VH-VL binders against o27280. Designs and how they scored, part 81

Target 1, 266 residues: o27280
Amino acid sequence: MDSMNVPEVLEIKRIVEESESVKTFIFSWDFRREVRPGQFVMVWDFRDEKPMSVSLIDPVRSEIGISIRRVGEFTDRVHGLSEGDLLGIRGPYGRGFELMGRDILLVGGGIGMAPLAALADEATARGMRVDALVAARTADELLFLDRLEAAGVNISTCTDDGSCGFKGFAHERLLTLEENHDMAAVCGPEPMMFQVMRILDERDVPAQLSLERYMKCAVGICGQCCLDDTGFRVCAEGPVFWSQELSRVREFGRYRRDPAGRRVPW

## First folded at step 3 (VH-VL)

Design q13 (framework fv_bamlanivimab)
Fold by ESMFold2-Fast, scan of step 3:
Structure q13 (fold): chain C 266 residues (1-266), chain A 121 residues (1-121), chain B 107 residues (1-107)
Amino acid sequence: as target 1 above (266 residues)
Amino acid sequence: QVQLVQSGAEVKKPGSSVKVSCKASGGTFSDYAISWVRQAPGQGLEWMGRIIPIFDTANYAQKFQGRVTITADKSTSTAYMELSSLRSEDTAVYYCARASYNFGKGYMDVWGQGTAVTVSS
Amino acid sequence: DIQMTQSPSSLSASVGDRVTITCRASQSISDYLSWYQQKPGKAPKLLIYAASSLQSGVPSRFSGSGSGTDFTLTITSLQPEDFATYYCQQSYSTPWTFGQGTKVEIK
């Protein structure tokens, strides 16, 4: 609705196949318009518009990347595109991650590794020590391992089925990792993030968690967004929230809401 | 120093169930994983599963999936292992053990004394 | 499941001997390997964790080494109390799995 937020039509410069279900679309970007890890853009295929996290921020090459998992009609159409095709991009939007200290932990599940990969690049460029716990259902769904290795990140993996690394869930793997960190950043399925947050809170590690379901709040289009279901409406600018904020949200990790605002269990 | 104290020996009939308890004495176990490991006469050690009480999360070895249930009562610092549809092959000593995560790697540093379960007709 | 294979399955030794026991994982487990000692009628006792770290209270004659798929437990000067069965165990992924055991018997 605001002319300043009109999508810019950009050419797909390069497509990277990250897995059978995930592709990264890379565009030239004018970095006079700053993009931070944890922010998202609205992607327009000239029919529908959806929010997507920025997974690559490369000012040296003047490029951004967006990683998209195939989950429905919109993402199926976008996955059918080729280098040279056009997409509309507007943004960036939302609160990005804040880097603190010298040693950081990243905990990502599935496509949640996308915003964390961008954060890993920034942290390593700043000379920080980065430990990443990369979790997925199967080995084929582990994302960005080669990119993280190239950046010098210390990687731990886990898969639900045991096909790569620790067999089990991210929070179970985290319990076997005792390194002290100055902060953590977490992105993935809400139940995973809830369990990870509890461990980090007990270890007194401040954590930032990225919630996909709250991306629409950050663009100001959600009048029904509420983090406190006790009857007080607080529309926080997402998608990134501190663990202190989320520890007070009754919904976090327990249930979600359908389009009508009704509670549905995870 | 924490100790794990298990319930006493059991003699069961085929087809019945057994529930073995494991109580932390001298400390709490809520911040540790509690594993159950069994050993049949003259055989090696076999991991059955574990529970992480603070997350209410249990994992089981596939061989026991559907027959074993591991639970924990945080208020009494007691873990339980229930094994159903008992067969003579389930005759074994059953151990509980805590997995210590405070020192980096998952390993079992404190063990219960063991509970002998005999399945006979 | 990660399979753990120990060699030898049994050995005979005398007091004062150097004893080595090998453990192989079917896939890389980094250093997520522990060694346990078990005496007849007793629960296992942790000796070594993280492949090479000596558990508090365990005599220094015990040592562990290795990473990835190949691991060794060494007892540099066997004592009478060391005649027991030894097990390696991986904690890299669930289910946690043990080697079949190595029985150290008096010659």
Scores: ipSAE 0.005, ipTM 0.405, lowest interface PAE 15.4, mean pLDDT 82

Design q14 (framework fv_bamlanivimab)
Fold by ESMFold2-Fast, scan of step 3:
Structure q14 (fold): chain C 266 residues (1-266), chain A 121 residues (1-121), chain B 107 residues (1-107)
Amino acid sequence: as target 1 above (266 residues)
Amino acid sequence: QVQLVQSGAEVKKPGSSVKVSCKASGGTFSDYAISWVRQAPGQGLEWMGRIIPIFDTANYAQKFQGRVTITADKSTSTAYMELSSLRSEDTAVYYCARHTYTWGSGYFDYWGQGTAVTVSS
Amino acid sequence: DIQMTQSPSSLSASVGDRVTITCRASQSISDYLSWYQQKPGKAPKLLIYAASSLQSGVPSRFSGSGSGTDFTLTITSLQPEDFATYYCQQSYSTPWTFGQGTKVEIK
C-alpha cells in the first residue's frame, strides 16, 4: 500500500453465486500490490463507495475476490452487475491476520467467513492444521464449505435451525468442541464475536477478531471506532485485532484495577 | 430506562394459535436478543426460544419446535411469539426478556410484565 | 438438556437472617449461571449474572459464588422485601434451563 488512494477501474472477470444473498466478484490483480487475508478494499460503483473484505487471494491466477452480501441500496446495485461490467477498487487497506503456531481455529458467521476463507487458503499453504467452525442461520446460508473442504480444512457446521450440523449458535457449538489450537481467527456479527472471544480467552487461546467498524478508522473516520455503550473507543488501523487489544471491553464489566494495578473482581 | 411492554391477556380454544407481542423502548433494540419464557400456574420458569435481531434468526427449545415462531420487527422495536396447536397445558404467563450475547451471555436484565394465556374448552 | 436442581425447595427465615440457596448443574457450565428473584404476580428480576456479578441496582447483601456444577446465592441480612421465590438459570447450552425455584417465606 502507498499514499495514492485513487480507485482503479477494474473489469468483473467472474461472478460466483455463493448463496441467494452472497456473490463473490473476481478481478484480475497485479500482485505488485500485496494483499493479505483480513485486509479490505473500497468498492466504488461510481455513485457510492463501501469497504469490502478480500475473500480470495490467488497469485497463481493473478486474481482477487470480494464477497458481497445484499443488505442495502449499494449492495443491491452491485449484485445487479454482470461479468464484463466495471467497478472502482481502492486499496488494499488495513491490518490483516497474523498467522502463528501450527494449529488454527477459524470461527465465521455468515459473510464473516469471507475473509476467513482467504485466511484458510494461506494457513493451509503454510502447512498449518486448520479447523473451521462455519455458522449460519440455515444450511443454504453456510458459505465456502466446498472451498474449505478442497483446501483440506476440518469443518464443523452450526445452523440456528439445525438444518446442518450443530443446532444453535457458533459460541454454543464452540463449547462442545474439545480442541487445542495455537491461535484463532473470528469474523461475524459483533455479538457472536464477543461471545466467542470470551470462550477462547477462558481457554487461553489467543484470538484475532475482524471488526467492520475499524475499516472506517483505517480510511480516516475514527469517530466510528466504538465497541460498546459505555463509550469505549479505539482509534486504530484495524480491522483485525488480537483479543488482548480488546481487553478494556472486558474490564468495564468484569474487573477493576486496585492502586497497585492488580485485577480485582467487581 | 429500558422497558418491555407486552400485549394483553388472551383466552383461546384448544387447537387455536396465539400471538403475543413485546415492544421495547429506551434502548437500542438490535443490540440485544429477546427470549420468551413461560410459567404455568404454580410452576417454574421454562425457556421457549429466542431471537437475535442482528443474526436475523431465532432458535427454539426442542419441546416447542414446530409449534413456536419468534419474530422481530426492527422498525417498530417489537418482538413476537406465536404458539400454535394450543393445548390446555399451554396455559401460562408468557414473558419476553432481553439478554446480552457477550460476557455472562444469556442473562435476562429486563423483563416484560407478562401475558396470561388461558387455553380451555 | 442440562438439569438445574435447587436446594432447598423452600425455607422459612426471619428478618436479619443469613440465607443460602444452592444450585447444582447436571454438567459443568463454567460461570454461565444467573440468579433471579420473583415476587407473586410479578416478572422475575435479575440479581446475579456470570455466577458472581451483582446486577446494577441490586442491594449488596445479595452475592453469588461457584463455578462448574455447584453455585450458591447468599443473602447476608434478610429484609422484608426479600421474601420471594429465587431461581437459578444456566445459559451454557440451549435449551437454557432454570432450577425449580426456592421459596423464601417469613417465619
Scores: ipSAE 0.006, ipTM 0.406, lowest interface PAE 15.5, mean pLDDT 82

Design q15 (framework fv_bamlanivimab)
Fold by ESMFold2-Fast, scan of step 3:
Structure q15 (fold): chain C 266 residues (1-266), chain A 121 residues (1-121), chain B 107 residues (1-107)
Amino acid sequence: as target 1 above (266 residues)
Amino acid sequence: QVQLVQSGAEVKKPGSSVKVSCKASGGTFSDYAISWVRQAPGQGLEWMGRIIPIFDTANYAQKFQGRVTITADKSTSTAYMELSSLRSEDTAVYYCARDVYQFGRGAFDIWGQGTAVTVSS
Amino acid sequence: DIQMTQSPSSLSASVGDRVTITCRASQSISDYLSWYQQKPGKAPKLLIYAASSLQSGVPSRFSGSGSGTDFTLTITSLQPEDFATYYCQQSYSTPWTFGQGTKVEIK
């Protein structure tokens, strides 16, 4: 009981540089603690603890991977670590994605592609057909393309600046893609996810959305909050939600991103 | 249009608790989150936490964790903020605000009028 | 927590002046920034969201710019009703945090 809530100190086995701002940290993992795509772990650097999505689940090698974007003091410290250094890992937490049907769509924005990469691995291992729409601001921020290609995923890309694939936002690219999916999984910035959800609802494609910001709020970042009743209840209900659970927000038309917000970098 | 109407001013003793209400009208209560923000006399704005009624999920700033409870009653379209173990430093105007998902950025587009809470012995 | 620092803390201006207020985040927050106006005894009002998007009903003399860590609110041709305190707010990571405020006073 107690062991579920105490960090295990693990050695960083390998570090993969995914981009200038994103690294995947790989650890040996005891799969007696089941891990599913869409779940997260708490990463402890012996000073602060932050939630991070699991991006690699490899029972054959007995490894998990955690992809971390450099965005502040905690992640800057973690990015400064080397193979052989130690981190505390607690979890996994949250509900994972559920796979259904034969043909699935993944829509990932930026670091949101991380939990979807783990899902792609599981879906392809089950013999499903996987289409992935990978979105980012620029070409150098597109993540996991080589891994998805190696898994046999059909990849479409879009960038805000047009440096790779379709020029525009993920939801604009989605409008040009075929509508023949049994389900979708979506992870990325909230404005992107709500626009994507509306399109998928109109197409009668059931979607699961992973709310990254909700994940961070749900656990609580202070040490006092990580073991309390509120943290576990919220983690169990998220971060992954079905579109039907969010459909009332979409249906009343109050919560849509403005397409005029497109960027033109110089 | 959506309006947020808060309960009236309160005077409390140290160590007691206060529960402030925020009633929404003119829109669908479950479509948005409600955040609570306070402002001490002559000071800036401080976020306390929020509730997402559709998910029955509340999140709190670390400073208030263990002292604040935010709840919502969807049948009456009312959000509540309860702050316990009151101290003189909790004297402030407490605001509820609509946190709109369409921005994806926690923008507060509609605010309640504020509830003055004074903690005095 | 992400720290938001505004400058200046206060400024004096005349009607018709161009006013610029800056906001700096302690880490990159992309475009997850909003600007609010608060008049004495009143609740804040949203002016700008997503760093540069003007809220419906807000006069076009208000504009926002910036991304990452550095942001600016500009008021072109200050009007009498614009004398108020202005706050920036990040919504990139909880807890959501506000700048300390910039008071725009009559010169």
Scores: ipSAE 0.000, ipTM 0.400, lowest interface PAE 15.3, mean pLDDT 81

Design q16 (framework fv_bamlanivimab)
Fold by ESMFold2-Fast, scan of step 3:
Formats: sequence, C-alpha cells, structure tokens
Structure q16 (fold): chain C 266 residues (1-266), chain A 121 residues (1-121), chain B 107 residues (1-107)
Amino acid sequence: as target 1 above (266 residues)
Amino acid sequence: QVQLVQSGAEVKKPGSSVKVSCKASGGTFSDYAISWVRQAPGQGLEWMGRIIPIFDTANYAQKFQGRVTITADKSTSTAYMELSSLRSEDTAVYYCARGYTDFGSEYMDVWGQGTAVTVSS
Amino acid sequence: DIQMTQSPSSLSASVGDRVTITCRASQSISDYLSWYQQKPGKAPKLLIYAASSLQSGVPSRFSGSGSGTDFTLTITSLQPEDFATYYCQQSYSTPWTFGQGTKVEIK
C-alpha cells in the first residue's frame, strides 16, 4: 500500500504573505518522504483537494512550503486560515527538476515562480550560478524577489504593463539576455513557456518546463494524461519535461506525417 | 484588466465569407487562448474553436473544420475568426472569449461583446 | 463529442428562492466544468470554474458542486439581477461543449 496516497493532516506552522494574492503555507515535514523541486502535493481543506507546487524545501529546518494564489473558492478558504490550523497534505507527486552544469536560467511567470523558487534554493546550495527572469502582468504579481535576492540569485524582471522592470513579455525580455547557460527551467502560463522554449532551443540551451495544467493527470484525477496525438502520457513523465520531449507538441495542429515520415500541411 | 472588443455587425450573402475581429486591451494578449463561440437566434452556445497566439496553433470543432480559420496578430493584440461558404444557418452572434487555465481546468473568464452576423440572400 | 444535458430547460422563481440547476455529462469529465450566466443581449459571464471554484467578483450565493458526470449550480437566495439563462460547459476534451441552457424567469 502506497503511504503517499494517504493524506496526512498537518498543522500550518507559519504563513508568509508573498503578495496580496499569494501566501506560502509552511509545514513540518518528515524527509523520509523525499521531496524535490518541481514536485507537487495535493492540498485538502476537508472539502476539496487541489494540486499545489512545493515552493520551499528546507531539510535543515525540516519544513516544506506550499505557495497558493487566491483565485477561487478553494484558495479563498485556504487563504482565510491561520497558523495552527490544519490542512491535509498528500504526496509528493510528479517528476522533479534535474540540475546539470554550473549555471542555470530560471524563467517564471506569476505563480510559476513557486516551484522555481525551490529549485533556486537547491541550485544555489549546490554552488550553481542562478539567473532568474521573473515575469508577471503587473508588479504586484512578481513573486519571491526578496527570497531570490537573499539566496544570491541574479534577478531580471519584466511586466506586461511596465510597472516593474522591462515592459513586455518574458520572451521579449529573454531576447535581450544573451548570456550562456548550461540549462534552463521554465514555469508559467503555457503560451509563455512555449515562446521561451523556442528561444532556448535556438540557443541550444537544454530546458525543463513544468506543465502545471497536467498535475491533476499525474494523480489519476484525469483519465486522459496524453500530450498531442501521439498518446504520450504526461502523467508518466511529468509535470516536468525536457524541451526535446515536447518537440512533437509544436507539430500538433500544424503538420501531419505522411507514411514516409515527411511533414506535410493539412 | 483585460477587455475584448469585437468588430461591428455584418450582413453577408450565402456563399461569401465573414471575418470578425477581437481586440484585446488592458492585459496580456499572448498568455492565453482565444476561443470563438456562436449563438444562433434563440439558441444556446456553440464552441467553434480556439487559438493560443504564442503556440501558433488552433483547434476547431469538427462541424466547422475546413470552413473556419482562427488567427491572431500579437503586434495588434487582435484575434480573428473567418468563416467561409456562409449559409443561412450561420446567422448568429459570434463571441470571442479568453481561455484561462488554472488547476488543470480551462475556462472562459473574459468575453467580447459579440458580433451579429446575418446571412441572407 | 461529450454531450452536456441540463435540467430543467426553464424554471420560474421568486426573489429569495433557492434555485438548483443540474448538468449531466455523457462521460466522466472529472471536475472540468464551468458555469456561465447570460442576460438577454449580453455576452456570457463566468460564474464557476473547475466545478466548484467561484470566480472573483461573483456573489457567494452562487455555488457549484459535483464531479464525474453529475454537476449542480445552486443560487441560495435569488436576487433580481439573477434572472438570466445559465449554461454549463465541459473543457475536459475538444470540442468544448455546452449544455442547452436553463432559463430562470421571474414568477
């Protein structure tokens, strides 16, 4: 019987207000259950259960953190909780990020910075140089800037409305960043991740992307854990994928293959 | 906050084409999908298809496959829906809507005001 | 294609009433269901997403429940501005499909 599938009722040890809409809930954690950046847990408020990325992994303090954006009824209820209140936690689930090389570029959009903040902590602890491009629609949605700065991360920001840093989208800002990296990790809205992946592929930077949309598939909530028409199951490999594993997604809806394997328009 | 503003009403002849525009303002155009949904007079809502501007791909309902083309111009933050080979059954109000993804679910959180298209001979 | 069936097709209610609308999917869609409100001559407005999550700015009298194939929208104390047509919609697989609509009329 897999004990990871049984929720533990844990006490909220500390709450960090990251922004007006985002809080990090911190719990004591038994690290006999290994947790890696890029993995997620199911958070249960005794009425509904939702997947949340792990944003803090601290074995020294025996703590994990889960960052939650207030976007609806479940998250609004959770945001109303206080230190000492209880939540059910099940997991961890999914494939975590893999670190390689001496330096890493993180590209995060909005709440997508949550799993990347945990990755930044691990990368800096391993002595890697970390550059982070933190993107959001507005300044209020830029997350973890103080935490990243304290960790020694080199930070660039952009907002769609120009309220902080570069005015524009993450991929437009990335085009002005020309430093080589041994790898990249990307998490945010899928359209942003796709455009960033395209640029990184052109620069021959291996990238890992976290497809948060598919976290439900990884725990069996969705019956269709497939990516494009190939039948490749996202939940078998995800939510974190190398950019080379996502190459076939670029062909979905654009091209088909004839019997000889040639790309032909529909 | 995001607003979607659509082009004005159209009257078209059977067999012609119509191209409806949907201009986004006040937010991020490229971050999310744009769906097109139509509603015939006195009838319910019917999804036609969607595009994700950055992904540069579109999905269509089988009923409209081959007649509908959904495109996006990120330089003007505008999505387009072109429907060809018009017939009287295509008379409807056409809506664009932004598809936001959260918790493994996609939902249409911002809608345009609608464009009335009348097909008559 | 996934078929979405709503019941009832119409109902008459008074201000202060509790109203329930049901939506049934032809196959399991987990919680990939949204509810929309549409007033005459206007675009639809999102009320509920992921079966039970209330959209920001929507009054707390609206709630959604259900999973798999059976879903319910509840309005606990109907207000004058709530007289409208309501639609459920699945986003589990393309094509996205809507229920036929439920018209809530003043009694």
Scores: ipSAE 0.000, ipTM 0.414, lowest interface PAE 14.6, mean pLDDT 82

Design q17 (framework fv_bamlanivimab)
Fold by ESMFold2-Fast, scan of step 3:
Structure q17 (fold): chain C 266 residues (1-266), chain A 120 residues (1-120), chain B 107 residues (1-107)
Amino acid sequence: as target 1 above (266 residues)
Amino acid sequence: QVQLVQSGAEVKKPGSSVKVSCKASGGTFSDYAISWVRQAPGQGLEWMGRIIPIFDTANYAQKFQGRVTITADKSTSTAYMELSSLRSEDTAVYYCARSYDFGSGYMDVWGQGTAVTVSS
Amino acid sequence: DIQMTQSPSSLSASVGDRVTITCRASQSISDYLSWYQQKPGKAPKLLIYAASSLQSGVPSRFSGSGSGTDFTLTITSLQPEDFATYYCQQSYSTPWTFGQGTKVEIK
């Protein structure tokens, strides 16, 4: 750890269990530090530091929320914490979503709904009509349905196994939904986002897509946080990109990088 | 190599308070979390709470919340555990222990223990 | 709170024997499990951390294994100085909790 860039130590004010594998950790936040949907923070458990998307932004209650899926050693430790325990938080970092027009489509897969839930709150507060397509492999992985419903969002669901809503993939469900939106925002597994982007491009709907895979450096000068073909650094220039920017990246939807920075098929 | 040295044995009356000290010697104090663990005669180990001195933050097991206060003085590399409203059930050996990896929870260096007897 | 249960509560073994002690967590704790040795009148001593990592200075006859809810401490060739009580401890969630202890008596 670097003492000159020490994270702010915050008390966990509230924990919301979103599913068996996902929890939202809520902290008091000083909104002199502006936070926008689509940005991330570095979460430090006093051993390791990992980037996490902000899933709740509530200036009325002076709170932010961070939703974390249990997938490895760090996230297992954080899931074991209780209200009153401490975490280090620094940020926010990255480029957030930009809103335009009157109508927005959100397409989220699994934990990708986390940054989109924060965006839904901002869009509804602006008076936009919000349609959300919430996709997951199984019903257990569908996130934020009750929060979205409470906000007045028009919800469609799909699961790969048919355990809730449409049986099939997000792009297959999207083909059955109304075509007219002023913009879209998409976050989830990269192959899903690629297929969704193609449909939105055909419909002339401008889309922003959130790429969270390369967010391991908090300052965007790290060479390993880089998209192939364009030289974009996700943590500096992303994680949110317009679909037109991503259409020039041959890596998008086809390859990922391992921890050593090597190309691996998706 | 860091050594933790605790204050001496105490005999207290019910209703009083006790404050036990734990001084780090031979290493850096502020880089580690310091836990307090007690052991009643013939019983197992019970975690009471911890402090992370660099952040001046402490948290406690709910059983002791409101009766225990853990503090640290960085200038003397000394941690303290104060337990109030003592009962006979608080008779135990009290240990301080260091977490190697910033709040990791495993404790690699232990103090020698402080016997606290609560007797009327 | 996460409950830690050890088995057996006590055992007797001869020098040279292989001794196995088990520890079960009431919920998954990944590999956030440590083993400690405590001799009469002494502070506990860390033997194993992260379920399987041997602490510096601890003899290689001690080993740990397991993940999730089920963990094992093994002593491959028991020595006279291994007479002690052994505790497992989870560091996955606050409050940190210990097993009840296993007393090893050398025959």
Scores: ipSAE 0.000, ipTM 0.386, lowest interface PAE 19.9, mean pLDDT 82

Design q18 (framework fv_bamlanivimab)
Fold by ESMFold2-Fast, scan of step 3:
Structure q18 (fold): chain C 266 residues (1-266), chain A 122 residues (1-122), chain B 107 residues (1-107)
Amino acid sequence: as target 1 above (266 residues)
Amino acid sequence: QVQLVQSGAEVKKPGSSVKVSCKASGGTFSDYAISWVRQAPGQGLEWMGRIIPIFDTANYAQKFQGRVTITADKSTSTAYMELSSLRSEDTAVYYCARSGTYDFGSGYMDVWGQGTAVTVSS
Amino acid sequence: DIQMTQSPSSLSASVGDRVTITCRASQSISDYLSWYQQKPGKAPKLLIYAASSLQSGVPSRFSGSGSGTDFTLTITSLQPEDFATYYCQQSYSTPWTFGQGTKVEIK
C-alpha cells in the first residue's frame, strides 16, 4: 500500500477559532512526509472525506494546520469536534506554490487566505517582502490578520461593506495599488481570482492561482470539475496554476458544473 | 556564486558510521536546501534525503530511514550526512547538491559538491 | 515511489548526430523533471529543469520537452564533449528519483 493513500488517524492537538465560521485544526505531523504551501490533504471523519488546504506548516513544532469553513453537513460535523478527538488525514496531494524573486503579492478572499497564510510564513522566512491584500464581505470575515502581522506581512484589507479598509472588491482595491511585484499568489472565489489575474497580467506580474475545485480532480475523484478546454492535464496538476495556463480556460471565472454536469454561473 | 566543498575520502569497516560534510560558500546558506545523492561504482544516482535549514527540517528516502541523519550548522554554513550501520553495499561516492526550498518543482540541483568516496571493506 | 525509466540504456553516436533520450514516469509529474549530464569521475551537471528550461551556461543544442509522464532530451549536432551519461530526475514527490541513466558512447 502507498502510505499517502491510506488515512492516518490523528488526534486533534489544538483548535484555533479564526472566525464565527472558520476553525483551524492542528495536528502533530512527521515531516519525513513533506508538505508545501498550496498542497492539500483529504480529511476523513470516518463517514465522508473532503479535500482541505494546509494552512499551517510548522516543522519546528512538528505541526500542520488545516482551516475549515462551516458550509455543509461534513464541515458542520467536523466543527463539532474537540481537542483530543480523532480525524483521518491522507496526503499531501497536488502541486504547491513556487516562490521566486524578492517581492510577492498575496491576494486572498475568505477561506482562500488559508493556503496563502502558509505561503506567507515560508516567504517571510525566506526574507521576501510580502504584501497581502485580504478581502471579505465584512470585517468579521477577514482571516489570519493577526498571524500575517506577526509574520511581518504588509497588510491591506478590503471589505464589500467598507467595515474594514477599502470599501469594494479585491480587484478594485488592487487597481489603486501602484506597487510592482516579482510574483503574486491568489486564492479565493473564482470570479475574484479572474479579475485579479487580468490586472496582474496587464502589469506583467506572473501569478499563481489556487483552484479549490481541482483538488478532487488531482486525486481522480471528480470528472465534472475538469475544465472544458484543457482536460486531462488540468485534473492531474491542480490546484495551483500559473495565470498563463488559466488565460486559455473558457469556464474560469464564469461558470462551474453542478453534480449533473450542468453549467451554473458563479 | 555558491560553491559546495565536501570532506575527504573515507575508508570504513562494516558496522561503523561515516559523517560527510558539505561546506557552502557564497550566497545565504538558509536560502536553499541541501540534498545528498549517492552513486555506487558503475551504478546510477540515488537520492538519500535533504535538509531545509530555514525550517530546520530534514526528509529522507524510506530506504535510508533509521540509518541516515542529515543536519546543518547555519553558523558555519555546513551540512552533514551521517550514515550508520555501514555495509559493503554502501560503498559509493556521496554528493551534496543545492536545491530550492519552494515546492517539488524547484527540486532541481544546480550546484554540486565534488563528491566524497566512501569505501566499506571487510 | 515514482519510478523513472530511461530509454535507451546506451547508444552509440558520431559527432554531428542528433541524439534523443526518453524518460517515462510511472505517474504524472507535470513538468517537475530535470536532466543531468555526468562525465566519468565528475559530479552531475544540470542541463534542463522544469522539463524544457535550459540552465544558464548550457549550450543551445540541448533541449527538453514533454509533460505528464513522457519526456525527451534532445542533443542536436552532438559534440565531442557530449559523450557522457545522462539522467532524468523527478522532483514532483519525495523521494526524488532518477532514471537509470543513458550512456552516450562514441560509434
Scores: ipSAE 0.000, ipTM 0.396, lowest interface PAE 16.5, mean pLDDT 82

Design q19 (framework fv_bamlanivimab)
Fold by ESMFold2-Fast, scan of step 3:
Structure q19 (fold): chain C 266 residues (1-266), chain A 123 residues (1-123), chain B 107 residues (1-107)
Amino acid sequence: as target 1 above (266 residues)
Amino acid sequence: QVQLVQSGAEVKKPGSSVKVSCKASGGTFSDYAISWVRQAPGQGLEWMGRIIPIFDTANYAQKFQGRVTITADKSTSTAYMELSSLRSEDTAVYYCARETYDFGSGYYYMDVWGQGTAVTVSS
Amino acid sequence: DIQMTQSPSSLSASVGDRVTITCRASQSISDYLSWYQQKPGKAPKLLIYAASSLQSGVPSRFSGSGSGTDFTLTITSLQPEDFATYYCQQSYSTPWTFGQGTKVEIK
């Protein structure tokens, strides 16, 4: 056992209200324990423990932030906490995003913008050009727009109801955007991520996708995060995957490859 | 929005197999996990397994492991459940259901259901 | 496997009544619990997920509560369309498992 696997009881230093349903909880952090965008922590309210993505990584202020959407009893209890209250944090865990090239497209849906906001900070600090497509059902559910703007990110928005920006879904908006990116990072509802991945694959843009729901198995909470009993190894390799990795899994069991590398049915 | 439309009723003999289809109408199902749940006459709901088409990965309840195969054809937006070595106790209505994931919280829930397919196993 | 037990197995109620159905898990499932409504000859319909989150389009007279092993579905001011069988279902660990059902019948 190392220190990462033991919950540390941390004081909530600051709370940022991102929307009616989303709050970011900020803690002092010792960066001798490295944290990268796309990694998660286990948040423990002394009754239940749940995985949450890290949404703020600030080594200058020695802080991390964790953004939580209110949706069930655990998150309702956590949302009821105030500055000065305590939470248990273990981690970080999981594979973070990898940055490559000179420009990146971020595509985030709802709370999926949380890990992408941390990535945007790192990408801009690295000198990359960052374009973000921020999607939500309504304008009130668009997250991190002010933070992205402050970081120098070029922002496009879309809402299902048309209340802000493009009226439609993320993939429909993406079809109207320029194809000029060395890589992409995608996080949001699985239907959105799948459609976006297909478009980026057609454009030969390598993409990383965050499968946040599968973080639990990596820390010993089995069942919900495993795709099957024999495994895609999501819990071991996630939550961030390259689209190429997912594409190879889709070929396995349907096709084999001959000596020339062509797909042949089993 | 999306509806799940299942194939018609089947009458099968013991020892045979049945393959039930579940087609997404008004959209695709590839983005979602598809669960199969059965209900014997006068009984409750029993989960059999699911497929996550984007990963081409299925998992099954232990009771059905080895007898059930769940597949998906992304080109036709159709999921299939095949149950082999049929017994009289397999007589049931078989449902497919879309599993939606609530991002940011990790909750799974079945929000869209097919109309059901009656399978009767009799001599 | 996680076993889900509902109580009562059936109840009789009148329009306007408050109805309470309970569900117990054989081990802690945190708040990974959904409630479904099923009418005769029809597929189940999702009412509640995450123990207490109301599905879009479901009337506010339905509410859920509980965590760990004990959960409750409450229907306030019962309506004619609410006479049905209700099922709880855990989504904490595969295989997903359902309670045996609670039939809400008209008096």
Scores: ipSAE 0.005, ipTM 0.481, lowest interface PAE 11.7, mean pLDDT 82

